VH-VL binders against q9umr5. Designs and how they scored, part 66

Target 1, 268 residues: q9umr5
Amino acid sequence: SYKPVIVVHGLFDSSYSFRHLLEYINETHPGTVVTVLDLFDGRESLRPLWEQVQGFREAVVPIMAKAPQGVHLICYSQGGLVCRALLSVMDDHNVDSFISLSSPQMGQYGDTDYLKWLFPTSMRSNLYRICYSPWGQEFSICNYWHDPHHDDLYLNASSFLALINGERDHPNATVWRKNFLRVGHLVLIGGPDDGVITPWQSSFFGFYDANETVLEMEEQLVYLRDSFGLKTLLARGAIVRCPMAGISHTAWHSNRTLYETCIEPWLS
Below, E stands for the ipSAE of ESMFold2; O stands for the ipSAE of OpenDDE; V2 stands for 0.75 times the mean of E and O plus 0.25 times the DockQ between their complexes.

## First folded at step 3 (VH-VL)

Design ga3 (framework fv_mavrilimumab; at its last look DockQ between E and O 0.01; V2 from the best seeds 0.00; counts 0 for: pae O 9.0 > 2, placed apart)
Fold by ESMFold2-Fast, scan of step 3:
Structure ga3 (fold): chain C 268 residues (1-268), chain A 123 residues (1-123), chain B 111 residues (1-111)
Amino acid sequence: as target 1 above (268 residues)
Amino acid sequence: QVQLVQSGAEVKKPGASVKVSCKVSGYTLTELSIHWVRQAPGKGLEWMGGFDPEDGETVYAQRFQGRVTMTEDTSTDTAYMELSSLRSEDTAVYYCATQYYDILTGRYPFDYWGQGTMVTVSS
Amino acid sequence: QSVLTQPPSVSGAPGQRVTISCTGSSSNIGAGYSVSWYQQLPGTAPKLLIYGNSNRPSGVPDRFSGSKSGTSASLAITGLQAEDEADYYCQSYDSSLSGWVFGGGTKLTVL
C-alpha cells in the first residue's frame, strides 16, 4: 500500500549510511519497499554529475515502471542535485514526494574537509580557478561550485548546476521545466548547524550575493523568472520547507526527530 | 599490519558466563570498530554484534540482546565479548574482526579477523 | 535458517570457472546494501575476499570477482586451483534485523 521509496546518497557516501533512515521508515510505514541506489559510492561520487544522472536514471526506470501509483525520492546532499536533474530529464517519471536532505540547490561556497582532501592547498576564494576549468568540471563537487565573487565564470563554465537551474540557456530547458513540474511535492530540509553546506540556505534555494549576504529563494532571479518551475510549485502549494537546528551534515539521515518532523509526513 | 590475537579455549558448564578477549596490534583500538562473529562446529558464520562508530554505541544482534556484552579497554588495546547464561548450543568458535570504513569505495568490510576462540559448553 | 541463501556446495575442475550465488530479499541486498565475500580454509579464520560487491583487497588474485543485481549477488572464480577448496560466505546488512547477516556458506570442491 505505501509507495516505494528510492534513496540517492551524497558525496563519499554509500547505502549503509542510510540504515537508520530505513529503520525509521519500516517502523512508521511497515511494508514500504525502500531501495538505496548502490551506485557512485565512495570516490565514484566524484564523477561528473551528468554521468551520475545517466546511471541513476537507468536504475530508477524499472522501479518507477513497477509502481504505477508513484514513488518517493529521498536525496541527500549532492544526491539532491542528481534528483533535480533526474526529474528534469525524465519525461515519464511518477515521483510524488521529492525529499531533499540538506542539498546545495543553489550551489556551494565553503571550505570543507572533502575539498581539502581533493585540493589541499586551495581556499574557497581561489577554488574557482580549478573548478571553472574543463578539468575541474570532470569532478562532481565542481559541478555545483558557485563562487558569488565570480558569478560570470560560474554562469559560463558550470556544466551542470547553472543549466538545471535555468541560469544559462539550454535547448532542453522548456522540456526540463515541464518534466520537473510533474513532481507532487518538493520537500526542502536543511539547517544552520549543518557545517558543510555553505550557505546552509542553499538547501532552500537561497544563496549569497556578491557581498556574501544571503538572499532567500523568493529574491532569486531563477524564482522570479520561474526558470524551472519554483514559482509555479510554490503557487500550487507543492513546496514544503522544513528547517531544523542542531543537526550536522552527516546526521540528516539518522536523526529520528528530523525524520518524524520533516520526512515521515510525506511518505504516503 | 593489523593483527588480532584472541584468548585461549574455554570449557564452561551450562548457566556459566565466558569472557573472550581480542588484543589489537598495528592500530589503535579507539580508531577501529570491533565486531564479534561466531561459528558452531560444522555450521556457518553468525554476527553477534559490534561497535558502530557513527552511533557511538555497541549494537547487538537481536538473538543475543540481553546475554552479550562487548567492551573495550583502550589502555591495553583489548576488546572483550562476554556471553552469559551459556547453553550447549553456544558451543562455537568466537571470532573478533575489525570493520573499516573505506572512504574510497564507501564500504564497511570486516577486513581483519582474529584466530578464533573455541568455547565448549558441556554438562 | 540463514537470511542470505547460498547453494550448500559447488564443484569444478582445475582451470574452470565456478559461480556461487547469494540470494537475499528486499530488506538486505534488495534495499541496496552491498555484499562482501569471505573465504574460509579448513581450520582457519575467515578471510575477506571481496567487499562492496566487486572490490578486491590487496593480495586477492584477479580470478576472484563479485557482482550484484537486484536481490542477488554472485562470486565468480576463474582458473580454479586446488588451493581454492574452502567454504565461501556472502554477507550484507539487513534493515529488518538492524544488523549484519551472513549466507549459509558454500563448500567449493575442486575435482
Scores: ipSAE 0.735, ipTM 0.878, lowest interface PAE 1.5, mean pLDDT 91
Fold by OpenDDE, look of step 4:
Structure ga3 (fold): chain C 268 residues (1-268), chain A 123 residues (1-123), chain B 111 residues (1-111)
Amino acid sequence: as target 1 above (268 residues)
Amino acid sequence: QVQLVQSGAEVKKPGASVKVSCKVSGYTLTELSIHWVRQAPGKGLEWMGGFDPEDGETVYAQRFQGRVTMTEDTSTDTAYMELSSLRSEDTAVYYCATQYYDILTGRYPFDYWGQGTMVTVSS
Amino acid sequence: QSVLTQPPSVSGAPGQRVTISCTGSSSNIGAGYSVSWYQQLPGTAPKLLIYGNSNRPSGVPDRFSGSKSGTSASLAITGLQAEDEADYYCQSYDSSLSGWVFGGGTKLTVL
C-alpha cells in the first residue's frame, strides 16, 4: 500500500484548491489516503505561523501514528514554511518525502498583486516598517518577509523565518536541525513564471543579497553554516530540485505535467 | 518591547512655543511610525498628526496646519513635536504613540503610547 | 465636538454585559475604515484594546469584543469586572479630513 499523503495549503487557500491534485494521486496511486488539512483557511491563514504550526501539528500527529511506515507531505506556498517548521519542532515525525510546492522557503520580498492587496499603503521597500514592527509579526506574511536591505531588522524582528533558518541563535537550534534531518527527501519545486514568490528562487532557498542579486542555495549563509541541515541533506543526496517554467503560482497544484514530473515520483 | 519616554511638563505663556520630545527604545525610530495625540483636561483624545505610510510623509491634522511641526532624529531615536503660537486651549497632555498596521484597510491604530507630557498655557 | 459619537457614560454591575456604541459617517466607518478601541484607566495613557474592528492584541481578555456594521461600531464587555472602570475611545480614519479621528469617549462605571 502507498504511504498516506498529507497536504498543507497556502495563504487564503482551502481544501477545494487541491481537488485536481487529489484526482491525480488517486489515479496514479490508487488507494492512497490523502488528507488535505482544512485548518487556517481563508483569512485565518493570516494568523501567526507558529500558531499555525501548532494547529497543524495536532492534526498530523494522529495521522503519523496510524502510519508507522511513514507519510508524505505536500505543502504549498506558505504551507511549505509551515511544514518545514513542523518538521523542525517534531522529534518523532516520520515524513518520507517533504514536497515543498512553490514555497518561499528563503522568504519573500516582492511587490506582487498579492502583497499590494494585503498592504495597499506600502511598497516592498517600506514594508519592513510594518513587518518588523511590534505588531507586524502577528501576520503570517510578515513571518517570512525577508528584506535584504534591512538585514539587521530581519534578524532581530523575524519571529519565524530567522529562527527556523537558524539565522538567529536560539536554544532549540541544534534540536530543530536534528529533527528536520529526519526527513527522507526534501523536494523543492518552483519556477521563474510563478509571479508571486519573489524571487522565485526562494523556493530553492535562493535569495537576494544586499544589491538584490539572486544568490543560489549554496551561497547562502544558512547553507554554508548548515544551520538547519541543508548542507547535510544535500550531501546525503536527499535534496531534489525540480524547477519548471510556464506555471503560475495558482497552478502548481493543478498542473498534470508538473505532478508527473515533480510530485508523483516521490509518492511511492 | 517598545517604550516611549516623553519629556517633562511644560509651562508656557500665550504666544510662546513648546517642543515635546519622545524617545523610543526597544525598537529603532526608523522601524516605527510616530504620531501625536493630545488630551485636554477632562476631555477626549485628539489626533494632531504623524507619519503616513501611504503618503510617505508626515501629515498634520488640518486644525494644526501651520502651527505644528513634527520631526525625528534617528541618531538618537527621538521624535519631536513643536507647537507654536500657544493658546490657553492648547493646555493638555500630549502623547506620542506608535501605530499597528491594519491589513484590511491599510491604516494604523495606535499601539504603544508615551506617558504623556502636560503642557500648561497660562498668562 | 468629536467626529465619532459615543455615549458619555455607561454603567453595569460586576458580571454583567455592557456595550459602548460608536457612530460615524460615510467618510469614516461607513467608508470601510477599521475601528479601533482604546481603554484609558484614570491617570494613565490610553491602551489599545481592539483593532481592525474585532481583533484583540495579546494580553486583552476575550471578554472584550468589537463589531462594526454600516456607519457604526460597538464594543462589548462581558463578565464586567471592577478593573474595567475606565474611559473608552473608539477611533477610525476619516477620508474627508485626511486624518485619524476619535470618539468623544465613554466613561464606564462598575456599580
Scores: ipSAE 0.007, ipTM 0.499, lowest interface PAE 9.0, mean pLDDT 91
Fold by ESMFold2, look of step 4:
Structure ga3 (fold): chain C 268 residues (1-268), chain A 123 residues (1-123), chain B 111 residues (1-111)
Amino acid sequence: as target 1 above (268 residues)
Amino acid sequence: QVQLVQSGAEVKKPGASVKVSCKVSGYTLTELSIHWVRQAPGKGLEWMGGFDPEDGETVYAQRFQGRVTMTEDTSTDTAYMELSSLRSEDTAVYYCATQYYDILTGRYPFDYWGQGTMVTVSS
Amino acid sequence: QSVLTQPPSVSGAPGQRVTISCTGSSSNIGAGYSVSWYQQLPGTAPKLLIYGNSNRPSGVPDRFSGSKSGTSASLAITGLQAEDEADYYCQSYDSSLSGWVFGGGTKLTVL
């Protein structure tokens, strides 16, 4: 009688990449219905994140409807931002555990092979010129680009991350916070050897200050102002932090020790 | 242009082994993942195993575990499938096929196939 | 008792639309794994027809299309032609078996 598990993949990803995670769940929790949402795969993962949120919303509705006792979300990398937005925009979600698997929750400020493929003449120090433009915001990577040296541009130009973090005023901020706070547990997973998420502490709502010193979640303005509910969640004991060293970005969903330590306990 | 050329038909007795070869041209084995699929006469396709580039290892279908070995010789660009302890139900056409990762779609199709090798197991 | 279930045969007249179903389970198609389709002419190797549910390789006519919903997939052939007479197989991945799986095959007859 385990709750269904919904998996949301990351950038340039596919359902097949999660085969080991699905095998671990089947071995430890037989009979669990697990669905990796087969949407926005490959190059389609570059579509604007709000478009992806809408598509994933449509896919989860029937799964949640069949499971009135609740569901769990396991959301990897870029997918963790999709899931957090989903929890904000759905008035009627029934998510118990939101498991954020090495997701850039406070944003990304690091070069990746995909950024080099998209913008081959650019590096992290000048990507703000592209990403904080209307054209740049049509790419998912730019929707969570967070340049700590151009925070004013980030706050004005971000069409996604600054909104779901409650860093910019918008008419839905109160209702999004209410919706997000209905989650049972927020499980944050990541580690120093990830190699892609930059800073890796973004997976725990940490991020750079202007000197590129990492401030942890409790030092972030969005936490201190409780802009989307992090302080409230922590106070009710609903935030679980599960860091693990020695895991590269593409290996989080294929490491059995990580699964047993950080994921399995939350798949009631 | 990728081509897969397999070794010729084989007749074996029960309990013997067979080793089927698959020579790749147009690419090298270091660039491709080879899988093996068999088809009994008048029946459907059955995956036997292949190289999984994400795991970096060969994976065998559970039904064949312990009886099948899949190897590659990169100096000759030739893949091999060896099936031991043959039974009459192992009579089939054995295909090699390539699998590649299509980054634009995020998919792993079996896109190029060899001509097939008939293996007959009879007393 | 294939993991993926296909009708054993379908038929249609030239110019007609036909569909071939592929029914899986929660451990394969229902888990989110994509579906590929293969065409096999008599005496020949299978040929990739559709992959990733709906993608056509170069050289496959746009008369062939694929779709996936829930635990099932479908191959549609419009403008049916005599050369479409073949066996058709669906394929996916299965987490319970930790391996790739094929449907039992569907013989398409053009009348």
Scores: ipSAE 0.573, ipTM 0.840, lowest interface PAE 2.4, mean pLDDT 91
ESMFold2 (binder alone), look of step 4: mean pLDDT 88; pTM 0.919

Design ga30 (framework fv_mavrilimumab; at its last look DockQ between E and O 0.76; V2 from the best seeds 0.00; counts 0 for: pae E 3.4 > 2)
Fold by ESMFold2-Fast, scan of step 3:
Structure ga30 (fold): chain C 268 residues (1-268), chain A 123 residues (1-123), chain B 111 residues (1-111)
Amino acid sequence: as target 1 above (268 residues)
Amino acid sequence: QVQLVQSGAEVKKPGASVKVSCKVSGYTLTELSIHWVRQAPGKGLEWMGGFDPEDGETVYAQRFQGRVTMTEDTSTDTAYMELSSLRSEDTAVYYCATQYYDWLTGRYPFDYWGQGTMVTVSS
Amino acid sequence: QSVLTQPPSVSGAPGQRVTISCTGSSSNIGAGYDVSWYQQLPGTAPKLLIYGNSNRPSGVPDRFSGSKSGTSASLAITGLQAEDEADYYCQSYDSSLSGWVFGGGTKLTVL
């Protein structure tokens, strides 16, 4: 029988956005129990990520408890960051495959329609003034804003991403690393035609240096220091990279070829 | 102010076809997804199909696949539902409804409904 | 017949509270899809009453509230009024049918 699948949506999303994904899973793995977490939908997806982590944690605990053989997580866009934190804060999660669909794992540094709606006159070059304030950190999108030209401000002000990446010290870092390392597989999905996640390599733990040159995961201090276990996971063969061109940000959960290539193989 | 106005009642014989119209005002048809729902006398609501903007195609409920066709004329902001091979069991009020993406809540409600078109199938 | 199960009728006196249940399965409400509620007054088209489990459209009184838990949803009506007498339908999406589904409807009588 197949392990249950838990889906965590992204910014301004809801469960209905994943109807095609659930249909694909039902076709290839009939009988799989799939639950899209119906929390922090629409504008509520702007709430601070630590608040969202608490709410999603309450929802996943009973699902995991009912599935002693394990569960799979599919986490889309901003939802991938929620799942990163869930795997770190939960002392007893039983996640086998964590499938990250185009999530800004090292942060975001690019203009999006949502940012323009929230801050119409701001450019990516000056958004650090808003995001790295205490007020800005009350918005989820600012929790993973990573300006490569103001890295010192990011390290000091980020209340979420810098902490879960181990880029800034935290009392719980050792426990968070131990918990995250219990994951069976970390499946990273993303691509150059996404159009929203900037740089797109953020979905694979790559990111800009101060000159906006992308450095891949293995060149990041987070990886080199093994801050939350990426180097250990890679060494044990637990990291899967599945880049695909031709897919826009809102199509990751509704493209059949992507599902068959990058997701289906990891749903046992 | 946003309003859906449907065509008038129809009486058809078994085996005939019926085409119900739904004129949209206060919005453009290209900004909305139109769905069709029917209700037999004294019975509940039954979804027949509607436009899925992610697929760019109309999706039909399985029991109506092959008998129903849903089309739109964007020049007149009018949606149509044609049901063929009519049976007495197709006697019902047919409603059109708009579905929109409410980004504030992340939801897809059927927010506006037409007044309904009674289709009677009898010999 | 109906994919979502509702009680066929419910009744209450003016000023009282009534609750209407909507029971689904693992392919719809249990899969995480939200629930909308529609009010159908005698001889009229359905009207959106609640969407996204608990949200009220503009113009719907706060006497109407919705909730969702597990595979089920509920509509609560407080301060019952004669004008609330109507049929109430829940609605969700179903992945096994690849379509929208409605409950069988509940007739509310205000006595």
Scores: ipSAE 0.748, ipTM 0.885, lowest interface PAE 1.4, mean pLDDT 92
Fold by ESMFold2, look of step 4:
Structure ga30 (fold): chain C 268 residues (1-268), chain A 123 residues (1-123), chain B 111 residues (1-111)
Amino acid sequence: as target 1 above (268 residues)
Amino acid sequence: QVQLVQSGAEVKKPGASVKVSCKVSGYTLTELSIHWVRQAPGKGLEWMGGFDPEDGETVYAQRFQGRVTMTEDTSTDTAYMELSSLRSEDTAVYYCATQYYDWLTGRYPFDYWGQGTMVTVSS
Amino acid sequence: QSVLTQPPSVSGAPGQRVTISCTGSSSNIGAGYDVSWYQQLPGTAPKLLIYGNSNRPSGVPDRFSGSKSGTSASLAITGLQAEDEADYYCQSYDSSLSGWVFGGGTKLTVL
């Protein structure tokens, strides 16, 4: 029988948005138990990411306990950061495939409509003033805001992304790396026509340098230092990169070709 | 305020068709999705179908597939539900209802309802 | 038989708390789909009472609350009042049917 699949949604999202993905799984892998975690929906997805990690952790424990053979995670957008943190903080996770579906894994440096709604007088060039304050870190989008022009502020102020990336000194780094490395495969999905994730290569652990030139994963300090295990995973052949053009941000979980190419092969 | 006003009661014979209208005021059909729900006398609510903006099309409940057609006329802000090959068990009150999705507040499955249209199928 | 199962009736005295259950399956509530609740007063169209498992639209009193656990959901009404006497329906989405589903309804009687 197939391993259970746990789906973690993104910012301003809900379980209904994944109905097509659930249909695809039911058709290709009948009998698979699929659960979209119905937590932090809509505006609740703005709560601090550590709070969301705690809530999602509580929800996955009983599912993992009932599936000693392992589970798969499909984690969309902001949800991919929640899932990566889960893999680090859970010393007892049994995740085989972690499927990161257009997630800002190295952070976000782009204007979006919900940023304009939340901070109407701000642009990406000055949002660091808000996001790198204690008040700003109470919002999930600021937990992974990554301004390449203010990297010192990012490293000092980030309560989430700099920690799970091992970019800032913290006492749990060794344990988190060990836990993360227990994953079977890391499947990275994204593409140039996403329109929201900025740069879109953040979904593949790429990001801007100070000149806004994208450096790929293997050029990032977090990879070179192997700070949370990316270099080790790549050396094992455990990282799968599956880019696809022509898909907008909200369409990743409703595209049959994307599912068949990038997701289905990893749902054992 | 959104208002949904439906056409009047109808009596039909088995095998006939019925077409119920639902006029929307206060919003336009381009801003809202219309769904149809029926309720047999003394029975519960049954979803028949509706437009889903994420699918970009009208979706029909499996039970009614092939017998129901739902259309909209944006020039008059009027939605229509046509049910064919009527049977006695199709005797029910037919409601139109709106569905609105706001990315900030989430989905309201059916937040505004018409007054209902009684359709009686008898020989 | 309804896809979502509700008790046919419940009753309570004024001021009491009552709950109405809604039991689904792994293809609907258990898959993580939201539950909504509707109140239908006699002779009227249904009215949205709860959406997103626990959210109240504007104008719905806070003595109505919803929750979801596993494959089931619950509507709670505290401080029961005479005007609460109505039929109550739960609703969710079902992946196997590819459509919206309602519970069979619960008649609430206020004694």
Scores: ipSAE 0.411, ipTM 0.745, lowest interface PAE 3.4, mean pLDDT 90
Fold by OpenDDE, look of step 4:
Structure ga30 (fold): chain C 268 residues (1-268), chain A 123 residues (1-123), chain B 111 residues (1-111)
Amino acid sequence: as target 1 above (268 residues)
Amino acid sequence: QVQLVQSGAEVKKPGASVKVSCKVSGYTLTELSIHWVRQAPGKGLEWMGGFDPEDGETVYAQRFQGRVTMTEDTSTDTAYMELSSLRSEDTAVYYCATQYYDWLTGRYPFDYWGQGTMVTVSS
Amino acid sequence: QSVLTQPPSVSGAPGQRVTISCTGSSSNIGAGYDVSWYQQLPGTAPKLLIYGNSNRPSGVPDRFSGSKSGTSASLAITGLQAEDEADYYCQSYDSSLSGWVFGGGTKLTVL
């Protein structure tokens, strides 16, 4: 039998958004128990990510307990960060494949429709004034806002991304790394035509330097220092990078070719 | 608010076709997703198909594939449902309904319904 | 025959609490798809009562509530009134059918 699949959604999503993905899984892996977690939907997805992590943890624990052979996680967009944090705080998770589906794993720094809606008068160059305040950090989007021009503010004010990345020292960094390293495979999916994740390389742990030049994962300090286990996972052959062009952000979970190429191989 | 007004009752012979209309007011048809649901006398509701704004296409229930056609005329804000090869089992009240995406809640409710069109199929 | 299973009928006296169950499977409610509820008064079109498992549209009294757990959902009506006598339908999405699905309906009688 196939291992259960748990799906974690992104901003303003619902389970209906994943109807095609579930269809694909049912067709190619009949009998698979797929659960799209119905938590923090719509505007509730704007709640602090640590609150979301706690909620999703409560939901996945029973599922994992009933699946002693392991489970797979498919986590889309913002959900990919939630899942990474989830795997960092859980010392007893049994996740085989962690599939990060177009997630801003290294953060976000770009003007998007979401930002325009939430902050109508703010541009990305000024969003640090809001996001790196205590008030701003009450919004999920600000929890992974990564301004390359204000690294000091990011490191000191980010209450989520800087911590799960191990970029800011904290007492749980070693344990979180150990927990995250329990994952069997980390499957990173994204592409240049996403249009939302900025830079799109963030889905592969690439990101801007101070000159807004995109550096790859292997050039990042979090990798070089192995702060949360990326270097170790890569050395194990446990990281899979699956880039695909021609896919917009809202289509990653609905594209058949993407599913067959990047998702299906890791659901066995 | 949104109003859906459907065409009048129809009586058809087996093998014939019926085309029901649904005129939208309050909002334009382009702002709404129209679905069709039928209900046989004394029976439950059955979804037939509707427009999916995310996919940008009309989706039909498998049971009606090849026999139902749903179209829209945006110039008159009117949606149509045509059912061919009619059978006695197709006798039912046919409803048009609107579905919209509420991104505040992340849900897709069917919030407005037409008054229904009775279609009777008899020899 | 219906993909979602409801009891054919329920009854209650005025002021009482009644519940209507909606049982699905792993391809619909169990997969995490939302459940909506509709009220249909005799001779009228269905009316949206609950959407997104527990949300009430404007105008729906708070004595109506919805919940979901596992592969099932439930509609609860407190302070039952004579005007609540109607048919009630649950609705969800089914991935195996690639379409929206309804329950068989429940006739609520107010005694």
Scores: ipSAE 0.526, ipTM 0.823, lowest interface PAE 1.4, mean pLDDT 94
ESMFold2 (binder alone), look of step 4: mean pLDDT 88; pTM 0.920

